# Ledger of designs, part 5: miniprotein binders against Protein EXORDIUM-like 6 (EXL6)

Target 1, 305 residues: Protein EXORDIUM-like 6 (EXL6), of Arabidopsis thaliana (Mouse-ear cress) (q9m8t8)
Amino acid sequence: REPPSQIPNGTLDLSLLWYGQFTPTQKERVHDFIESLNFDAKEGLDPKVSAWWKVVESYQERFEVKDIYRQKKSNRTVAPRIKVKVVRSYVDEKMKYGKELTMGNGEKLVETAIGNMSKVVPVVLLSAQVRAHGVGFCDGTCQHNALAKIKGQKEPRRYIMVSNPEVECPGECAWPFHTADKGPRGMTYQPASGEVGADALVIQLATGLADLATNPDLTKSLFKSETTPYNDDVKKNHESSSMYIVDPATKCTRVFGSGAFPGFTGRIRVDPITGGAFNSHGINHLKFLIPSIWDPKTKSCWTPM

## First folded at step 9 (miniprotein)

Design y1
Fold by ESMFold2, look of step 11:
Structure y1 (fold): chain B 305 residues (1-305), chain A 97 residues (1-97)
Amino acid sequence: as target 1 above (305 residues)
Amino acid sequence: SPEELKLEELKEEIYFLEIMIKYLEELVREAEELGDPELIKFAERALEFLEKLIKELEEALKELKKGDPEVEEAKEKLEELKKRIEELRKKLEELKE
């Protein structure tokens, strides 16, 4: 009887801080990937980056977003859309805190990325010149999705930090574009952008964005509507939802396609003209290699192809 | 056109298959020379994947326009790759004996 009602779409406003020197390709690649998340066209080659993002968005249905907004007017589940927008891009090419970062200086970069913006998600990108071990990279970790305490604020702020791994730990964090440093010999491929660092940054950023967007701590900031009721107690009462998986993209590390196993990406594509490896299409006919996402319904990694 | 887009996607998968076959041919040579059981185990898993993928690609090509020169060229390429996969399977079975 009732037509399906829609829960309000969410917005993920990113504040980018580029710390150190980046090539134009690295900057363009990241921006093009982010724009591709919102690009939902019927035509063109599949798989699409936006289709991958729709899987991330579907986690909001699994967090029972309808209950959060108390809008149960339809017997069908519809996942809300999340628009991703860069609202600030700041470049610290001179590296105010030097190339040897400490945990404290890392937190100051997060504060700088936030600035006076109360509703942004800070994304700190560290260039290849930065030694990021001091902030926790390259010891089993290729991106951060974490909380930071911000001076003068009661609630901690969620942030993403990624580091270009092409110098410090390419064998850990730039595979399959560099030989793996541990495990099976592994197959390697050429980056579709032509730069190992650029495509590695996309993999790590995609992982961080997917993990961030699926985190219930951010549901309020993503979907709270001034015009519809919001139930502040829902997540408190559903702490152990069977549909919640912590960091579902990180859970599928190094899985890029169906049939993956240690040392092998799984099913992907290679461009016959450029030799670049990819598993998705974005804006301007660009091609990206992006990670898989754990699907709790199938208990397996959902792969772009 | 939808058929042209499908063919373009298949060509990209066929090239991926060719790249993977090339890696596997080198890996099997190394496995034979070194006698490394981990390389043999990796090769077996990879070859099983290739055998499954080539069947899927072969079937997908049969659904495309008969007589189209680009479709026929892709079919010929796939037959070449199929022979290389069969040779890899034979060689790998000899190594496991």
Scores: ipSAE 0.771, ipTM 0.912, lowest interface PAE 0.7, mean pLDDT 84
Fold by OpenDDE base, fold request of step 11:
Structure y1 (fold): chain B 305 residues (1-305), chain A 97 residues (1-97)
Amino acid sequence: as target 1 above (305 residues)
Amino acid sequence: SPEELKLEELKEEIYFLEIMIKYLEELVREAEELGDPELIKFAERALEFLEKLIKELEEALKELKKGDPEVEEAKEKLEELKKRIEELRKKLEELKE
């Protein structure tokens, strides 16, 4: 069968809540990064952020996909695309719920990010002014990909919450732009944006997005029921189902390039002009350092480099 | 051109290599001074990585246009860095003894 002229794509609509004060660079980097996820330009420098996102998209193949996604000649499936868009960006500089977050306040932030939009993924970004220990940060995590019970909604909503990596465990959350607090004394690098808080924030966001987008529970929601890529929502691809792990980016934490080991990022690039470390290119040739992701096909942490 | 882009990419990797070498040189000095076996171990592992990387970069540069001044400059830089890596290896071996 001729591949359909248009393969249905999934959509990941993000609602960003900027809770507190953020720098223009932080905001710009986040937006630029998100826009880079689906930027598949033939021209430009490699590797690309979009290539990384393609690995994320490949997790959709954990489920049996419709034949329309199969290439006729190779019997290889083409993973549906996940188009990521920021559909809302709300800034709360006043921090309505205070600077010290509790679990309860955290939920309210998620609610605020969702607003009246039923199909959005809330992304809550916490500024440096926020103390996020109350919601579990600085306990081995720099971002939360979790479910929140939202008042008035029957089903919990998946959200991403990211603490400020400069103030919330920077030795962990801002690595490799900050000295590690544990392990061998590794090399630290300059952020490509010039701001540690911006680039580290992107790392955490990228981790959260990858983990979220690969989550089997969310995958189903990425597509309209009428355009679902799956034959059966429950039918897993038997050949490789075990290879698809939960939180694949978290699994590959601190791996930014090939040859990575504790205290070493692996193979990355450094801009000789800015000194900024990166491993991928986004829109407008912007340089990003993004985390690795467990590739179910290769059974290894996929790195851009 | 694709070749120019490739060269730019390689330059970025070469610079990474240079930064890492510089770091390792400092680290090895520190390790020597402190006698910290963990630092030595780390340095060893990092050096092994760099030794591999430099070979790859050398090979990549060979695929570029011969006689291009920028390519030649990059090759010269790699040769310099290669010498530094060799020196690091020597030093590290001395520390392991």
Scores: ipSAE 0.725, ipTM 0.890, lowest interface PAE 0.7, mean pLDDT 91

## First folded at step 11 (miniprotein)

Design z10 (from y1 with E8Y E9Q)
Fold by OpenDDE base, look of step 12:
Structure z10 (fold): chain B 305 residues (1-305), chain A 97 residues (1-97)
Amino acid sequence: as target 1 above (305 residues)
Amino acid sequence: SPEELKLYQLKEEIYFLEIMIKYLEELVREAEELGDPELIKFAERALEFLEKLIKELEEALKELKKGDPEVEEAKEKLEELKKRIEELRKKLEELKE
């Protein structure tokens, strides 16, 4: 079949599971951030969350068969866009599986987030009431981008799980809005939203989304076309290439601006009215602090600022 | 206006600079008290960053309309912050001796 003349855009349909009690600000902040990913208004303030997401999208150029084909004809590659949407939001305030999570319960949460939807990416958000040490949190990680085997499905499903950054391990997960517990304490800032738990949660979510969207394993699920735009042979080659980095956002953990070093965020901005720290703008000029992404070409962390 | 917006963004960066300087002042005091070489190294690296940033901000302000009261206010603020940075540099040099 002749490759289509246009590279199809991908869609990342998220199913959110809110496990525990969350503040309205936390919920709103997450939704606003997600909506900001594809908000590319020309008249908006720079830097933009959408520009950050474009860097994430650029990773798809490495995996898209159609892009390879286009390069042969026009010497230009156009990265497919990844539209991100929340298609489901489920709240479990009662915490059906308890406050202390085990690996088994974690898998059940992922299953719950998926429900009967075969094409969604489950995002499990854990509240402050949840203890998630049992699933591997607070050991150098605050979010999981991983594969889970789902009962009745042949292929494992990619999921994001985010622990609460405020209560359980704020020194690891809430920096730079909380003092770091390892290494230099570094500077601390006020969150732009006014809630440490909300802004720190967004950092972790952003990290997870970026890592997920750049993962070649997700390529088949990103595109709605009946034919996989991804060539498995190309995948293998790119994974071994110097141009591919696994979890590019995680690689750039704690880098928020140019000139960053351990204990220092790098160049960011602070709102003089609210005192909130940020490095990007989303919908309605909302201010966000988002992580950097590894650029394999420059061998450095790309920052909004 | 585009110019007003630019000035606003510069003010956000100036405020960041101010917060960072305040932090470094505290850090340098702590380093002096504890004699921790790691803190001194950290402070030095941070100071180098600040010195670079302040120059960039000064240059950016020069591109704005001369005589604008808000621009002049921002320039004055930067001059104040520059003096604080210079003082920090002096203190750090003394700690290395």
Scores: ipSAE 0.742, ipTM 0.905, lowest interface PAE 0.6, mean pLDDT 88
Fold by ESMFold2, look of step 12:
Structure z10 (fold): chain B 305 residues (1-305), chain A 97 residues (1-97)
Amino acid sequence: as target 1 above (305 residues)
Amino acid sequence: SPEELKLYQLKEEIYFLEIMIKYLEELVREAEELGDPELIKFAERALEFLEKLIKELEEALKELKKGDPEVEEAKEKLEELKKRIEELRKKLEELKE
């Protein structure tokens, strides 16, 4: 039988659908982040966004993956490069389905993002004025990696959906740029772009891209772990003997630097001129705050710093 | 130059440290007012992190060019922050009693 493919080969071609009205900063920030994934010039500033992306690329080795659902050990020795490219952008500023999105209309947006392109990853971006509760946002979820049934196709299609949370649920999905509405008192910071929504969208998109690229076939579990995302031993808390990792970036939610714990980002930097918080650099020395991702080699959350 | 870049990046971490200290000073005041043990626990973990980070930043500054006005300014800033951390430690220990 054919083993599951966990990482796309070659190029990850994105088709973006911008649903609603976005500021130029929000659009530029997303595009700059995507381009930064491919930017690995030696003259670039460290830590690099591309170094973070190389952790995703390393998943093709799959060494020491537990066989929970018949995944096998891999002896691959070289991780393939995954070039990320926007091949189409579609804009719906008039919001064809209105401001209150339903699950069914969400799937129609995915169909629109696909268009007639058979080999793209559709990415639907919802503006701040869209109420996305009906598609599952703000109920413990701040981005989607899911399957959509597409009219006229036998197999469902994988998609990413993100939503600017600065109006509907900033306390749930815009931390650390907004005070958290649940959990311990959290430290907050200014977004490096100057817009909460722009930097929150980058965090969501980074999470979605990493989860998609590491688990493209949506297997039920990639790895087992004996630690939490804060490097706490699971057994110390009388939890189960292990955790199951299906979503390597989502598993490391709210971990942005070494030493993180609930309510605290971990070690990051703040630009003394702009006040913007960041942990990585992209193209044009732009500064980004990006999430951690589970590293299968170290069996812990990999942080940019 | 490489040394100027290292100093610039250290200043970014020193500013991060200053922001953390400001938040922690406010959090400790709130903990005194409310008597909330979860705020005290959070403050203890955050303070422990600050104490480790400031030691790392002190060591990194010692490796930079002596007599550089910007390096000396950064050292002076870090000494100011160190005193604020020490005051936070004293206040936090009183609350834990």
Scores: ipSAE 0.799, ipTM 0.923, lowest interface PAE 0.6, mean pLDDT 82

Design z9 (from y1 with E38W K52R)
Fold by OpenDDE base, look of step 11:
Structure z9 (fold): chain B 305 residues (1-305), chain A 97 residues (1-97)
Amino acid sequence: as target 1 above (305 residues)
Amino acid sequence: SPEELKLEELKEEIYFLEIMIKYLEELVREAEELGDPWLIKFAERALEFLERLIKELEEALKELKKGDPEVEEAKEKLEELKKRIEELRKKLEELKE
């Protein structure tokens, strides 16, 4: 079959599981951020969350799309878009598995987030009340992009798990909205939302989403169609490529703008009215602080600013 | 207007600059008290960044409408901040001696 004239767009259908008690601001902030990913307004304030997401999308072009469509006589490869939607939202305020999570319980949460949906990406959000050490958080990171074995499924499922670090480890995961525990104290700012937990949670989610969306496994899922000649051998060839990188957002942890170094966020903006720090705009001109993404071409962190 | 939006953006960056300068002033004081060479190096790196940023902001403001009270206010603010940066540079140089 002739390769399609256009690279098909991918979709990430997110199933959210809110484990614990979340504030309305936290929930709204997460939803607003997700909606901002594909909000391509021509007009508005720059930088944009959508521009950041375009960088994430560009990984598909850089890594696999070119090879998939090399057979096309057209030298112009357009990066496929990745549409992100929340298709399910489940709240467990009672915390069925308690406040102290084990790895086993974490997997069950992922299972719960998936439910009976075979194509969703489960996103498990842990509230500030949850002690997430048992699932590997508050040891340098407060988010995971990983694979979980799900009961009854042959193939492991990729998931994102994020934690609100506001109570348990703000010094590790809430910078720059909280003083850092390790290294330089660093500059601190007010969160644009007014809540440390909300903005910190978005940073974690953004990191997880970017890492997931740039993962080669996702590429397979996005482009594996009956009509798209997906060559499994392409993955093997690219694993050795300098262009291949795992978790590009995690690699750029704590980099929020150009010129960043330990203790310094880099070039960002601060709202003089609210004192909120941000480096991007989402829907309705909402201000977000989002992480940088590793650019394998420049071997540096791409920053919104 | 596009110009108004640009000015607002610049104000946000100027405020960022101010926050950073305040932070550095504290760091320099701390460095002076503790004699920590790491703090000095950190401050120097930060100052270099700020010096570049302030120049960019100055240039950006020059492109805006002259005589606009808000633009002039922003320019005045930048001048103030520039002086503070210069003072920090002097203090850091003294600490190196």
Scores: ipSAE 0.724, ipTM 0.895, lowest interface PAE 0.6, mean pLDDT 88
Fold by ESMFold2, look of step 12:
Structure z9 (fold): chain B 305 residues (1-305), chain A 97 residues (1-97)
Amino acid sequence: as target 1 above (305 residues)
Amino acid sequence: SPEELKLEELKEEIYFLEIMIKYLEELVREAEELGDPWLIKFAERALEFLERLIKELEEALKELKKGDPEVEEAKEKLEELKKRIEELRKKLEELKE
């Protein structure tokens, strides 16, 4: 039989665990950002959060997803869409496993976010009062896109963990909303939401989502198909794609616009009324500062502006 | 309208440009006081970016409706910022001597 004429659309189901206490702004900001990924309005101001997400979606085409469906390159081929859904949002304000994270209780948080859902991506969001240095935060890393061993499952599970860096490491993980601890002094700006923690969480979550969604290990599970794939050689696809482009959003850390260099965000915008810095528009005229994404074709960071 | 939305976007970029100019004016003053070659090099790189950006913004404004008072106001603002950039360039060249 003939291969399908179009790569099918995919779904990314998120299970959120809010560990500790968060402000309403922090929660709303994260949810609004996630909703903005799916919001493909024709009208309104550019650049759009959804346009940024389309760049992430286009990586499925670049990683030779076509080999799975035996679909050759065509100008008429539309990149697949990945709909991002929050299928669970669990709040643990009591911090059942404590506020000092180790690898052990960090794994328990991931298990809690998963529950018994076999096809979700757990997202652990840590409040500002949680000390996360013991799981690798604030030492060159401001979010995790990693694997965890889960009780009752033979294969490890991919997860995202982000933290509000306001208390533990604002100088490392909240730039440009806080002066950097290391490197060039640089310029700083106000967060569009009015809260450093809220906008820093969005940057970190956006980074983790982009890195996760471009990971070829998830390609087959991201795309639901009414027909079985022609080619199931995941070993070949994995080897040719994943090792080539590791964590493309993380690779563009501290790059927010064209012309960026150490200490300078690159080309962005500032809202004349609020003073907030941003490089994209989401739902309800909201404004977000989101990371750039490494583009292997141009061998540079793709920037929202 | 589409033109009103485009003008709004340009005003946000113009405000970004103004904030960068204010930062550089302070940075160049500090570089003069300290004689710090790193501050001079950073300022040079940032100024080159501003010089390119303001040209792009001027061209974008020319594509908007002529005679619109808000468009003309934005053009006047850019001309003011252009003078400040030229003053920064002059000062920076004196420091590099």
Scores: ipSAE 0.748, ipTM 0.901, lowest interface PAE 0.8, mean pLDDT 82

## First folded at step 12 (miniprotein)

Design k3 (from z10 with A46V)
Fold by ESMFold2, look of step 13:
Structure k3 (fold): chain B 305 residues (1-305), chain A 97 residues (1-97)
Amino acid sequence: as target 1 above (305 residues)
Amino acid sequence: SPEELKLYQLKEEIYFLEIMIKYLEELVREAEELGDPELIKFAERVLEFLEKLIKELEEALKELKKGDPEVEEAKEKLEELKKRIEELRKKLEELKE
């Protein structure tokens, strides 16, 4: 098949599994954030959530992704779009496996989120009362980007597991909406949604989505596009990707604005009417505080402000 | 209008600045009480950032229409915050000695 002159636009289909009890605000905040990724804001409402997502989309033009599509490297193109859709939402309020998840039961939730869908990203969201064992939460982040073996598929499937950290480890994963475990006193702010758990979930989900969507190893298996990637060198591309840019949002944890350092978010805004802290705008005039992402063009953490 | 939006966004940054100054005032008082050099160093880094930010906000306000009562109110607020920053700078320099 002839390589395209432009990397195709794609879709990232999410299958959400809500494990445990969540407030309406927590659910709405996550959905609103996801929708805001697709929303091109009107001129003058900067910084935009979609501008942050465009940094993620720009990873599709790096040489590892171009190699997958066998695209001409000297072509001047606009970065492809990645539309993010929630194609399924499953709620387990009664917590089938209880409040203490083993790794095995966590993977069963991933299988449930996948169901029979061949090209979805399962996202398991854990409520504040749930503790997941062996996942590595509370060691820098409260999101888990990992592989699970799925029945009937020869390749493992990548998934995202996020935790509402307001109970388990708010000082690791809910800063700046909670005092940090490290740093002098640490500056804190009110969440724009009014709920620590809602805005902390967005931070963790944003981190996991950006790390997943920028990984060229997963382009064939994750994105729906009109052109199937060429895949002769998948293992080699994985090695090349790991050598240059790995987990670019995790690389920039706790950076929210220019001038950030441990204990200080960097430059952000606070809404004088609501008191909420934010660095970006989404749909319905909503304001979000989103993490930074490593920008390979500038070789630094991209900050909205 | 574009100028109304710009003023609104400047007010969001001025409010961020006000919150940061309030926090820094408490932090400097705590650093003085404890004599903690790490708190003093942290406060210095925050203060340097605030000094740069207030200059940027002053420049941005100058580009807006003179005589607009809301613009003048924002300028007055920023001037009050500038005095608090200058006071913090003096206090912090005393602690570093």
Scores: ipSAE 0.792, ipTM 0.921, lowest interface PAE 0.6, mean pLDDT 82
Fold by OpenDDE base, look of step 13:
Formats: sequence, structure tokens, C-alpha cells
Structure k3 (fold): chain B 305 residues (1-305), chain A 97 residues (1-97)
Amino acid sequence: as target 1 above (305 residues)
Amino acid sequence: SPEELKLYQLKEEIYFLEIMIKYLEELVREAEELGDPELIKFAERVLEFLEKLIKELEEALKELKKGDPEVEEAKEKLEELKKRIEELRKKLEELKE
């Protein structure tokens, strides 16, 4: 079988678990954002969410894809695309484990999100009514990209957990749509969706997705075909340790545009009609505010603007 | 048209600039009242950013069709905002003395 001339595109199949009550706007914004990741419109308004995602995809080229390319004698290093799709959506409005989550219950939510699907990335979304302190939220972050041990599975599964911070800790996780608890009195903007919780949730999700998609462990899972013997013996010539950064989106927390500094988002746009702040466009020209991503080459946060 | 889209986007950025200038005006007033050196420093950083942004926007507008009423309106708006920034710089300098 002729080795495929092109590195196959990776696919992230997301299984969403909505834990608690979400507004239609919140659900729609999340879905619209996810759909925007791979929406490569040739024409339209810039910057684009898809361009942001291309930067995420480029991380694949830096680490493991080079080895794959070396094996295929292809000198053309085209970064593989990462297609993101929602393959399952489960809603638990009753909150089976209550409003106060423990770490143990959090793991159960991850299990629920996985269900019987072996290849899905579980995404657990916690509503504003959930108290997520028990799972480590509202202590500097409102999203997790982590590994969970799942019953019956030998290998731990990577998951994303995000929380709507609008009630529990808006000053920590809803900036710049809410005043920050710490730091200089920065400018506060309106959310493009009209709902603080919706846009804040998207920021958290975007951060989690970017961090997950740039994780080397995921790269292995995405591009290791069951049939291609991952020669473990290839000494991971880990190019210089300096290029491997874990959680590049988290590293650039609160940076939304060029020129950002504590208390200031950087260069962004504001819709004159709605007053909504944004730095990117998704499907149907929907406006989003998304986080920056660390670029290890430039040693700076890459911003959409 | 591509030009219309560019102008539209520039208008959004001009609006952002305007909002930020208003914000900075408030900061400067507060700094004057409180005499907080940290607030003054913060205001200066914001001002420097806005000064850079306004120059970039001016350059971008120069690339658009001359004589277009909408472009001219945008230029006029930028000139107004530039004056406001200059006034803010003056005020901040006075606060440092």
C-alpha cells in the first residue's frame, strides 16, 4: 500500500455534556464557535476564527509531524488539518451529582461524556448555577485540559472541562466582559453575543481546545493510524526543549490583541451597533473574542489582531 | 467591494479607539484627583498604545480612495480623536511635574 502522499487530517470528535441549565444563546454560541474553527471562507471579514485554529494546527508540524514527514520522504511540511466536530451532545439539566461538584463527581461527568465512544474527546460544560470550586475552578482558571482515568480503559482520556463563570467568579474568568478582581482598573466591554456567560464560556472553551489540540499526546492519538507502527524507538529528537510549551493558550491568558498588558486586552474591535468586543469572525460573520496563543518561535503571544 | 469591507473594518477600529480615548480621559481625571503614581503609569501605557493605533489607522485610510465621502468622514473623525489624545498627553505630562 503506497504510503499516503499526504499526512491524513486529524479529527477531534467532541462529545459535549451540558451540566446544568444553559441559555439558548450560550448553547448556540458554543456550537457556532466550534463550527467556525474549520470554516475556511475565502471571502469575508478578517480576522477569522479559522485562522486562529490554523495556528493551533501548526503546532502539529513542530513536533511529531516532522517525524511522520521524514518517514514519507516528503519535503513539503504541510501542517495537517484538525477537523473538529460535535458527535454527541448530552444535556443533564437535573444535575445528577448536584450543584456542588467534587473531583470525584467531575470524573464521573467525564465518564458520562465519553459513554461508549472510545475515540471522542469529552467536553464537560458547567452552567453558571454549578459551583465548580471543588473541581479547581475559580482559582485562576475556569477551564481544564487534563487526563482522567476512565473505568474499563487502560489509558487515561484527555478531557476538557469548562465553566460559565458569570455567577461564581466573573471577576476571575469573565474579563473583559466583567471587571477584573485583580489588577488595574481595565476597560470593560460588552459581549458580542449580548450575554456575558456565553462569551466567557467561549473563551474558556477556546482555551481548552487550543491547549488540548497542541498537546503532544493528542497528536499521537490523532495521527497514529492503528496500522502505522509508531516506532517508539525513534528517539524523539525533541527539538530544543524550548519549543515545547504546554498549554499555549493558557499561557496567553487575557491577551486578546496586539499591545496587550495587564488590565488591557490589546488591539480588538468593537461593533458600533452592538457595542460588542471581538477579534475574530466565525460562520456567517459572527463576531467572537478568542484568546491568543503562544508562539514558541517568536516567544510571544500570537494574536488575531 | 473589498474597499468597502476595509473601510467598514477601519470604522470598527476607529470606534474602538474612540471608546478607549473616553476611557483614558476618565483615567486621567481619576489620576489627577487621586495622585496615584501607578494609575498615572497605567494611563501612560494606554496612551502610548493609542498613539500607535491612531498612526496605523491614519496610514490605512490613506490607502483608500481619495475623495470618498465616507473615507473623508473617517479621516475627520481620526483628526478629532488625535486632538483628544494630544490633550491627554499634555495632561499626563503636567501630572508628572
Scores: ipSAE 0.785, ipTM 0.918, lowest interface PAE 0.6, mean pLDDT 89

